# Designs tried in a protein design chat: VH-VL binders against Cytochrome c oxidase assembly factor 8 (COA8). Part 69

Target 1, 167 residues: Cytochrome c oxidase assembly factor 8 (COA8), of Homo sapiens (Human) (q96il0)
Amino acid sequence: APERGAERRDTAPSGVSRFCPPRKSCHDWIGPPDKYSNLRPVHFYIPENESPLEQKLRKLRQETQEWNQQFWANQNLTFSKEKEEFIHSRLKTKGLGLRTESGQKATLNAEEMADFYKEFLSKNFQKHMYYNRDWYKRNFAITFFMGKVALERIWNKLKQKQKKRSN

## First folded at step 9 (VH-VL)

Design o46 (from o1 with heavy chain Q99T; framework fv_pabinafusp)
Fold by ESMFold2-Fast, scan of step 9:
Structure o46 (fold): chain C 167 residues (1-167), chain A 124 residues (1-124), chain B 112 residues (1-112)
Amino acid sequence: as target 1 above (167 residues)
Amino acid sequence: EVQLVQSGAEVKKPGESLKISCKGSGYSFTEYWLGWVRQMPGKGLEWMGDIYPDDSDTTYSEKFKVQVTISADKSISTAYLQWSSLKASDTAMYYCARTGWHYDESGPFYFDYWGQGTLVTVSS
Amino acid sequence: DIVMTQTPLSLSVTPGQPASISCRSSQSLLHSDEKTYLHWYLQKPGQSPQLLIYKVSNRFSGVPDRFSGSGSGTDFTLKISRVEAEDVGVYYCSQSEHFPYTFGQGTKVEIK
């Protein structure tokens, strides 16, 4: 039986730090945000009686998740890299070192950083438009297959009950 | 792994009510019929009825439709078998069993996984 | 209701020897999908029944290949090619073609 609000920390095996759903889960499990993409991964439950259509839907959802993870991991990496390069370049132009007198990383004021954000958004506008277009296409396909799976389940349920009642 | 876990043994007097349970795990509980089978001491197996947990649709053997009520709570993956007034003749082992089927089959056909059984003894 | 009749009701087998159990239904168990809905269950002493063979001849997961089922229409046979000590128990045939689902009387298999 589950315990109410138990917050005991015990010895965790090395694998626990990775996304790892409970062994006997009969439902999809949602993990913590990924370090690079900041997206929560979903582990999809595979039933023993999975139809080919259900498998196609599951694989489409898994592939879409991987696509999202890769896109945002790459985008966040690009943002961080270009942000550091921009700060370095501006500090060099001002004749300033990369560190403050206290030894901390030198930073730019909010007005100067606004220039970076404008340039980054402008440079990546087309990339984000293509992402949104692909996201809509993927959502349409997923919704379409979800509808097909729902109809298949209704049909299978009707077949089971019809045979039973006709006897 | 697919598992059905039933409630513990019961000792009752005639006229008392009783509700026993069967909890499913390791599979999609709402997508399989769950049946109840009676085995009187030293006797064979008798199918009593079943339930489809997604909508609680039930089917009963004519012999048992007046004697028992089958129900389910899909939020906790548990099915129930209930008597309003027990008789000495209800003394038996009661099994729950999942009715297996595959997406390309025409209906529920065979009991692929069984609970461990609940012994019900009714005596004065 | 469909009556399932098993023969013999009791069988004593020397270890390593074959065993055969027959099951007869009062009506045909052939469905319009051309499958026959006859199944075999084993109940070992003090245990729950377990599925052995489904739809005449298909072995359930984990069932040894020494078990085989055959038959058609109303006449069915379960064969054990070499009986082992772990095979002791009561064997039941069952039909799920006609409502209500019914079981045979059971065949008790013992080791000599």
Scores: ipSAE 0.116, ipTM 0.583, lowest interface PAE 5.4, mean pLDDT 84

Design o47 (from o1 with heavy chain Q99Y; framework fv_pabinafusp)
Fold by ESMFold2-Fast, scan of step 9:
Structure o47 (fold): chain C 167 residues (1-167), chain A 124 residues (1-124), chain B 112 residues (1-112)
Amino acid sequence: as target 1 above (167 residues)
Amino acid sequence: EVQLVQSGAEVKKPGESLKISCKGSGYSFTEYWLGWVRQMPGKGLEWMGDIYPDDSDTTYSEKFKVQVTISADKSISTAYLQWSSLKASDTAMYYCARYGWHYDESGPFYFDYWGQGTLVTVSS
Amino acid sequence: DIVMTQTPLSLSVTPGQPASISCRSSQSLLHSDEKTYLHWYLQKPGQSPQLLIYKVSNRFSGVPDRFSGSGSGTDFTLKISRVEAEDVGVYYCSQSEHFPYTFGQGTKVEIK
């Protein structure tokens, strides 16, 4: 039967999604830290009767999460690569090997590493400044839509109370 | 750093029971789904089922649903694949594998890290 | 069940030459999240399978850039730009869009 090849959500149990929301939970689920960004992603709960406004808020939050994950994954990778290159270069300049007598990676002291951190932060200052600006813009938009959703829910509760009093 | 270590090879007779194990290390065992894959001698790969260790939520392929039981003990970061009564047709290499993912994925998993395999031989 | 068909079933490649493996699914692997859940695994002789490419074109950590994946819908291709000795093994395509998850029959790659 070819119909067994129906879209995954029509055929597979919900438990085969990447991280399973708690069975008794009707709220967002937090996943494990991403390998590259080290940020815990959120799986947003989708209510059965999600309003268009609620959907817009959810998609905005998902898009912001994706943007945030990509930024930090890229930044962490760049940091790690440049840190290793700096350590290697500095050890070579000192005439030291890349490994200690114990077989561990040779490291620099905190004073020496301060030069790298200062340079890295300085080099990435504009990038981090624009990240912060965009982060605030995105969170402002999210807060605005959260306010709209809250007002919609208050209005719906008021309508519900009116119906109960009339019935 | 992520590692899945499976139990050793088994030689069994038809009708015997068997329970093989897969121990995860180097990651949060309860936060990742773990699947089981069969490979019959000289054949390809077959997905059998999976488990989410935090609550032991399981999914089975219809082909394997009656044949095997998947379980996990999160206190020792170990998952199990069990047969109540083995058949000669169960002779195969059995792999456990962890499901990888990205936060923008609403489903289906792919295997990012695999165990070394457990060879099960069932003969009379 | 979704049938995954690989071609060729085997190929012998001179070191340094390119290789291409095709995979065809009996149904579309496109999910409603706009991702396509087609993956490639390599099983080297005597070893466990290992992930090469996930969701059509994403190289797994540590996978050399000589490996690339492409395709959409039901037709997919794995390319190796320059085959090396360590690339010998059986390559499997796999889908995880439709339940149950299925694998292709495998393509054996050998060095001449």
Scores: ipSAE 0.000, ipTM 0.495, lowest interface PAE 13.6, mean pLDDT 81

Design o48 (from o1 with heavy chain D104E; framework fv_pabinafusp)
Fold by ESMFold2-Fast, scan of step 9:
Structure o48 (fold): chain C 167 residues (1-167), chain A 124 residues (1-124), chain B 112 residues (1-112)
Amino acid sequence: as target 1 above (167 residues)
Amino acid sequence: EVQLVQSGAEVKKPGESLKISCKGSGYSFTEYWLGWVRQMPGKGLEWMGDIYPDDSDTTYSEKFKVQVTISADKSISTAYLQWSSLKASDTAMYYCARQGWHYEESGPFYFDYWGQGTLVTVSS
Amino acid sequence: DIVMTQTPLSLSVTPGQPASISCRSSQSLLHSDEKTYLHWYLQKPGQSPQLLIYKVSNRFSGVPDRFSGSGSGTDFTLKISRVEAEDVGVYYCSQSEHFPYTFGQGTKVEIK
């Protein structure tokens, strides 16, 4: 049988870090940190005999991952944008240029940046509280379905072995 | 894609030991029974036995129970068929095959994917 | 052991013509779950066996619809509506209801 042209294409969905799990992986694979969210994506293994319950668990985990990636990508983008705006505003107020004599970006000292961090955390406190609440709700649901899948797998193994021995 | 890849052909003398292998890929190796089937030259198929790799539980056809040992190493997704002392009558093609099942089924399983076979020739 | 008997043992078919193979078991293959564990395999020349039909009438993935299985209890039939050159080989019925699993003697299908 010819195997030419059976190479895996290295294409990832837009907005997610590219990674290529091992070609014949039968396990979930953890990738490198995403450029935007700084979180490691999981590539979920799909068994050929996937039950509806297993599919529901997998989809719930995939949806939770996408939600989590999107939240932190947006949060990190907002943080970076507001940080740059804060630095530029403060440098302008001090009558300083946006770059040093060495050509590097001018920055504020640690004491001055502390004001930004305090403001950013305070401003986003409720957003992060709601995120944490939703995160725990999602993980409780995942744990519940993981338990159901585990029981289903135990039952299926018992059916297979009992039938084998009963014949 | 599900694949079962078997070890290469063997030529042996009577009384010698032999161990042949079958490596599974593309599926959860520990979740399926793997069987061994013998085909003597010009003859039909005979089920020899099978193994559940997760706990190495085995079943054997009575005809083969004392002739061969079936084992598996789940860490490398490989099952084995071995003889302590070969006989000329062991000359045959040996196939490994996965026993398929569906979550809605509770019965004995069909051989859904087969290895390419290992030809064993035993002659004096 | 359950004896699986196939008829005919060989048949020669002109391409495009139908073919039929019978399989009889020495005991019923009906399980208490109301499923019948009778399967059909094809071994093409120089190749490994491959699954065609499982549990009497279910076509395995990739098997053309010209193959059909039927039967109940102890009497089963595999039909090919129009035989093609790629269908040459030895066809085996098999049961997995009783231990040990057993196969029929095989039916050799040839062209011409």
Scores: ipSAE 0.173, ipTM 0.600, lowest interface PAE 3.8, mean pLDDT 85

Design o5 (from o1 with light chain D33S; framework fv_pabinafusp)
Fold by ESMFold2-Fast, scan of step 9:
Structure o5 (fold): chain C 167 residues (1-167), chain A 124 residues (1-124), chain B 112 residues (1-112)
Amino acid sequence: as target 1 above (167 residues)
Amino acid sequence: EVQLVQSGAEVKKPGESLKISCKGSGYSFTEYWLGWVRQMPGKGLEWMGDIYPDDSDTTYSEKFKVQVTISADKSISTAYLQWSSLKASDTAMYYCARQGWHYDESGPFYFDYWGQGTLVTVSS
Amino acid sequence: DIVMTQTPLSLSVTPGQPASISCRSSQSLLHSSEKTYLHWYLQKPGQSPQLLIYKVSNRFSGVPDRFSGSGSGTDFTLKISRVEAEDVGVYYCSQSEHFPYTFGQGTKVEIK
């Protein structure tokens, strides 16, 4: 059973939030987008005679999903926070209030916002490169194990059929 | 959840043809052998034969190989048991059942899930 | 064909009492992999057969621990440590070692 600290750490979608899988599912189920990551979670179907290799593949896919959800939830929060800090800082520099005379949030023009996007991309360049590298590594591992599972299924299918003829 | 759903009861006359069905759901239909078992009224169980749905390979009990035909349509996850000419002695309950196996072993070993049965009555 | 012989053919048991059913095969059921393909099924009145025990001693999912299987070679036993009303039905042993797969004649278990 998972530790309570690990359960508390899981801020990504699990079966306890907006993600609500069907009562009976014979296939993977795709949920609505997560509030923070904006990614759709997948609930993986568990076969009755799941082999250790199939279990390893499923867990790898689940772990990759959680990693991906967590990365984008954190990135989106960081982007929003830094964007607000940038806008407030620039408005202060201009001697402007945080709200317009109409009561709406004061904003910067497109040219000023371009400076923020440029700084954000530059600051996060290495972080996004590491994300892409890890994403490719994880996809390679998943593809590799998908291949191993496919070969195992073919072999087991042949073994299953062959025994009937041997008897 | 694994489920096998069979067609409804049949009442036939000797000499008539009949085809009954068994639809699998909740598992990979093409990866398991599916067997047919006969139970005559008040009697025990008799294995008739099996089919591997992926290639429609069949194995029959010698007693039944000339009496019935077993087939499957994997596109609709359904297996069939068919008689070209029924006899009164074919009156029985017919069960379909999935043959379970373990990934590290060769071949099926046991009937793990059973259909509800199809009662076939053959009389004048 | 391998003949499966069950004894007794019928049992009347008081609830809570133990019950034992024997099954004998005409040939050894040991496979070359050192696994024995002897299984037990229960058919409750008006219902389909259901798997109880597979490969001599393995309980199928959902089967209570009061059911146990044992045996080797040609002699096998199904034991119910304390029979309950829901255990009423016909019990069949079966072999899947050789074609054709065969079943015992059945043992009817009834509550007194």
Scores: ipSAE 0.137, ipTM 0.622, lowest interface PAE 4.5, mean pLDDT 84

Design o50 (from o1 with heavy chain S106Q; framework fv_pabinafusp)
Fold by ESMFold2-Fast, scan of step 9:
Structure o50 (fold): chain C 167 residues (1-167), chain A 124 residues (1-124), chain B 112 residues (1-112)
Amino acid sequence: as target 1 above (167 residues)
Amino acid sequence: EVQLVQSGAEVKKPGESLKISCKGSGYSFTEYWLGWVRQMPGKGLEWMGDIYPDDSDTTYSEKFKVQVTISADKSISTAYLQWSSLKASDTAMYYCARQGWHYDEQGPFYFDYWGQGTLVTVSS
Amino acid sequence: DIVMTQTPLSLSVTPGQPASISCRSSQSLLHSDEKTYLHWYLQKPGQSPQLLIYKVSNRFSGVPDRFSGSGSGTDFTLKISRVEAEDVGVYYCSQSEHFPYTFGQGTKVEIK
């Protein structure tokens, strides 16, 4: 079915309906940032005549996205938890309440928060190194399969051209 | 915090025009489809149509495509539902709702956050 | 249009007891992506609908674990393991596999 989009807005004055299904896509679609990971997920379009190579590439990209989403969701959760504990600990040592007089959450100044960020980054250095290594490996594999899919498509077009000459 | 805030209740006469609004906040307004759902007094829910605010692409239910116009102004994160000429049969509660989405899906397919509703009463 | 049929239409439950609502679609809700686009919404008295379960069995954020969804094809069930006073309202199943989106008639859940 045609994609819900602009092409049918400018229909002929013959009264042709612009009506289309509420959901459809003929290409990958980028979503909004995930609440926990803050990464934009990609919904991968599945073509009717998907080749085994195309399926392998798509599944590799989906698996990599899931891994990436889980990693950053966990990191952001850990960051938020430790940040809150750090702030509460510091406020408690000062004898201050957890809320300001205006009812807002009490916070530390930029100088005090800089100490937390340095500690967090230092503590998580090894974890981030492993993430970066895995990320590069995954992107290499994806790029490799993207190249294979592109070559397959070129070769199929050449075969179709030669077959048409035979007909 | 994701919020959808709708305009207040309306009391109208048949033949009058009306435009109600739905303002989104707490999320990227241009990146989610926003739908309109009708609930007639004492009855269930009916999907009317959707709009994608970034390009104002719209989809309508066949039943509603000639009855209403859906539009959006992304500069103020607001979507609209409009009637050129109201009928008594348009008396209903109208909800706006955001279409939620997951990366493994082929589109947004469920209403994850809803506005509080706008009651429209049309009587002679 | 896809017809969504709910049973029962009304249910009166003693607090702490389980409750079950069935939903049947006139056609399969299985998509080519191998997902089934059947969702459950709750409308509490005087309030807007709210999402409970999406794609058959996934609980939406903040939804208590006493809510569970199951089913496949055309037959689906929403279960509440222990009904609480705050669960009173009208429950709707909905499909988004076929255009237009359609909703069931609703099941009114009341406390005895």
Scores: ipSAE 0.000, ipTM 0.488, lowest interface PAE 16.9, mean pLDDT 81

Design o51 (from o1 with heavy chain S106G; framework fv_pabinafusp)
Fold by ESMFold2-Fast, scan of step 9:
Structure o51 (fold): chain C 167 residues (1-167), chain A 124 residues (1-124), chain B 112 residues (1-112)
Amino acid sequence: as target 1 above (167 residues)
Amino acid sequence: EVQLVQSGAEVKKPGESLKISCKGSGYSFTEYWLGWVRQMPGKGLEWMGDIYPDDSDTTYSEKFKVQVTISADKSISTAYLQWSSLKASDTAMYYCARQGWHYDEGGPFYFDYWGQGTLVTVSS
Amino acid sequence: DIVMTQTPLSLSVTPGQPASISCRSSQSLLHSDEKTYLHWYLQKPGQSPQLLIYKVSNRFSGVPDRFSGSGSGTDFTLKISRVEAEDVGVYYCSQSEHFPYTFGQGTKVEIK
C-alpha cells in the first residue's frame, strides 16, 4: 500500500535527531529544542475531515508558536550579545584579557554579573510586559476556539445520529 | 443553495483606491474561511489570501501582503478586497471562494463554491 | 513556493474519447495524516472555476462519474473516460498542503 512504509521516510539518515513527524501519526508531535529559542516546536496533526473552525484553531496554535519562537530567539540573542559586551567592557576596565590562560572565555563573578542581569531586566521590562499580555491574549483566543470546536463536534455527533441514511 | 455574489466590474486609473465585495448566502457565513484568487488576463489562478469572518482573522500570500487588504462584515455576510493605490499590473479578474467542509465527506483546504468574479481594469 | 506542473498544456479530443491530464508537484503533497491535498478545478469558457475533485480522488457533489483522479506523492492524473462538449475548458490542479496555496498553469481541453 502507498501508506505502508511512509513513516520510515521521516527517519533522519544522518544519525542526528531531527524534527520530522511520522507520516502516519494521528497525534501532534513534539520536536527537539530550537537552538535559539530553546523551545520545542510542535507539529500539529490535521484530521482528514478538518472543519474550517478546526483549521482556524490549528492556524492560531501554529501562529502563536511561531510568534513565541521568534520572541524568545530574539530575546536570547539580544541577551547573549549584551552579556558579552558587558563582560568585555568590565574586563577592559580591570585591565584583563578576554581569554584565560587555558583559552576559555574570561568571566565575571556572580556579584558583578548581578549588575548586568538587573540592568537587562529593567531595560526589557516593558517588552516582557507586552509579551506576557500578548501571550495571555493568544492563549485566551486558543482556549475560546478549543471550546467552539468541542461544541461543534458535539453538535455534529448529534446531527449524525439524526441522519436518515443511518440504519 | 450556497451562493457567493461579487460586485460589478471596475475601470480605474493608476493611483486610485478600490474596494470590491463578495456576499455569501445559503450557509453560515462565519463558519467558513473565504479566499481571494486572482487571474490575470490570459493567465492562470493565483491565491491571494483568506479571511475567517467570525473574527476577521486573515492569512495572506507574501506576494499580496502589502498590495491589498482583506476584510469582512459578518453582520451582512460580506467580505472585501481593497487597494489603497491601484497599479496597471492589478488588472485582473478577482474571484472569491469558500473553503469547503463536509463532516461526512471530507475536510477543508479546497474551494468548493466560487463567486462569479469581478473584473478590475486599471489603465491610464 | 510549491510549483505545480501540468502536461499537456492543451489537448484536442474527439467527442466520446478519453482524455488524461498529468500534474506534478515540486514537493510531496502527502500530509502526516496520510491524506494528500491535491485538487482539480475546471474553468469553463467565460465562467468561474469549479471544484471537480478534492484530495486526489474524491468527486465533488454533482461531478459526473466520467471524471476520476489518481496519484500519490508528487505525481497525479485526472482522467475523463468519455469527453463531452460540456467538458471543454481549462483544467487546473492545485495544492493546499503548503502555504501559499498554488495552482498548475492549466490544461486547455477542446473538442476536435
Scores: ipSAE 0.000, ipTM 0.462, lowest interface PAE 17.6, mean pLDDT 80

Design o53 (from o1 with heavy chain P108T; framework fv_pabinafusp)
Fold by ESMFold2-Fast, scan of step 9:
Structure o53 (fold): chain C 167 residues (1-167), chain A 124 residues (1-124), chain B 112 residues (1-112)
Amino acid sequence: as target 1 above (167 residues)
Amino acid sequence: EVQLVQSGAEVKKPGESLKISCKGSGYSFTEYWLGWVRQMPGKGLEWMGDIYPDDSDTTYSEKFKVQVTISADKSISTAYLQWSSLKASDTAMYYCARQGWHYDESGTFYFDYWGQGTLVTVSS
Amino acid sequence: DIVMTQTPLSLSVTPGQPASISCRSSQSLLHSDEKTYLHWYLQKPGQSPQLLIYKVSNRFSGVPDRFSGSGSGTDFTLKISRVEAEDVGVYYCSQSEHFPYTFGQGTKVEIK
């Protein structure tokens, strides 16, 4: 995990190695919000006797989380960068400094910022539509495989008891 | 890490009751049968019975069915072995052990992880 | 009850030498699922038993390659290619095909 975090530190979640679950944990656990995406990472428990189907579900959930984290980390970075550029440009046009007399960041009023938000949403409309489409596709697939895993677990319990009673 | 931790050694008199425990951790306690194995001093291993903690379904060896009761409390991941009236012949080391299984098998039937054992000494 | 017979019951080996233990069951251990439920356990002095081999030939997690199991039906063998000091203990074969589950009497392996 340190190597994965290091490789992706500019546009990806910070990594997960510092937030290990307790040694005896047998369930998924949720970490603190990521620095870039502001989303909480989930680390999935790997069962001792993980079936190929269970592994497929876990990997699908892990991949979906990684995709989601990456999307929002990039979106937040882009939003912050463009917002700051817009504010600086407008303040320069007005002949104002970048900081107030109290040393805080100089800002534009709500009316002035409305133009930026409108432009940003319009420019990113298609990107967000593709995100929503993929998000629903991924969640449908996850739900489908969760159903398959549940049925497999029921079957495994029945096999255990049948074998034991068959003698 | 899968662990089975058993209660400490016991010294009892004939006729007394006793309940010893085995606490599982590091795995889904309700998804594996837990067995009890007796080892008399200087002797080999003898399977006594087992329990499926999810529904407390039990299986006993004929020799032990009238001597002991196996139970479990899944809320604390603990299985129990108990005697209503101990005999000197119950002096032995008692092990709990998990019955392992894999998705490609028709059930669980090998003891993959073992507790450290509970020595029970029954003497007057 | 299924009788599990081990031979030999005692074995002294020089470190680095091979060792072989045989186990014979009074009935076939083959299940209708095509699996044979014969397992090998090691109990080191003062310790709990530990699983070495399950279903005839499958090495349990962490068990060294020098341990191997073979056999079918009623005749099984555990082989240690080169015995090390840490291998001292009592070896048990066990069956879980027939109720009640039974163990062999044990084979004591000693160094020198």
Scores: ipSAE 0.322, ipTM 0.668, lowest interface PAE 3.0, mean pLDDT 85

Design o54 (from o1 with heavy chain P108V; framework fv_pabinafusp)
Fold by ESMFold2-Fast, scan of step 9:
Structure o54 (fold): chain C 167 residues (1-167), chain A 124 residues (1-124), chain B 112 residues (1-112)
Amino acid sequence: as target 1 above (167 residues)
Amino acid sequence: EVQLVQSGAEVKKPGESLKISCKGSGYSFTEYWLGWVRQMPGKGLEWMGDIYPDDSDTTYSEKFKVQVTISADKSISTAYLQWSSLKASDTAMYYCARQGWHYDESGVFYFDYWGQGTLVTVSS
Amino acid sequence: DIVMTQTPLSLSVTPGQPASISCRSSQSLLHSDEKTYLHWYLQKPGQSPQLLIYKVSNRFSGVPDRFSGSGSGTDFTLKISRVEAEDVGVYYCSQSEHFPYTFGQGTKVEIK
């Protein structure tokens, strides 16, 4: 007879901000988008016989994820604040209120908003260049260690099989 | 948690074929050898053979290599023990067990986790 | 085939008293990697075998520290410092150094 319990998630909590992988999972899990960064976090599976090299790769991937999450959370927050400040400043210059006749937030037209986007990109150009440099550097390191882990796994498999066929 | 779940008890007649299963969960199924151990009623443990699920490489005890076939389907994390023609002498409890090892050890094998067993009864 | 011989075959122990089981292999279990592939298993009544000790003296996860293994070459011992009711069952030594893997005939431990 089929094992009924094996089909169900062991589940932990409910709630969009608190995602946990099923307790019986043996692989990485992707969570819902973070409120601030809008990036999906990865919850890394730790195997029962994790080698020091595998731990180093996992740590590098976790640190890279944290760095990436923090960068985009800060960037999105900065964007939102500066956008609101720009809109308020321009509406004040025109002698307009912050609300429309319908009670909605007053907005600028696409042409006026283009000025903000151009200014924001220009102001943050160097920051984005450094982000891209670090992003590529981190991903190169991750790829390098993924290769080393793959070779270690092949070597461990060979050691296991050699034992069974030892003369 | 590491778990091995075996198929249910079987009652068969001599000459019939049989295939029993062992499903692994809670670990990387393809990274561990999985072995089969027989225990005849009231007797001790007897190693039959094992399989490496990643490439279906098998090793058999000389006594069992003509009696049974060991196979695995890694897509569903399941290993199998199969008889083409059962004999009354095949009546026994059959266990699957994972062969454990540590990353810093060369070729160490010990049965670290065991299935619950499948009782096979062959009678006329 | 490597023959594994256990003594005694049956042992009755008063609760709280120590117990000792011996295992002898017909050939050395020492590998060229300087490790000895001798393991101990316990099969409780109506249950599957479970790993107690691997490679002579290493306790498996969750195994109480009252269990200890020792030995070298061909002579090995499993000791239980104070036997509890839950320790009843059949104890098997096993080797994985030589093919085919072999088990001892088992030692039945009962509470007196």
Scores: ipSAE 0.324, ipTM 0.667, lowest interface PAE 3.0, mean pLDDT 84

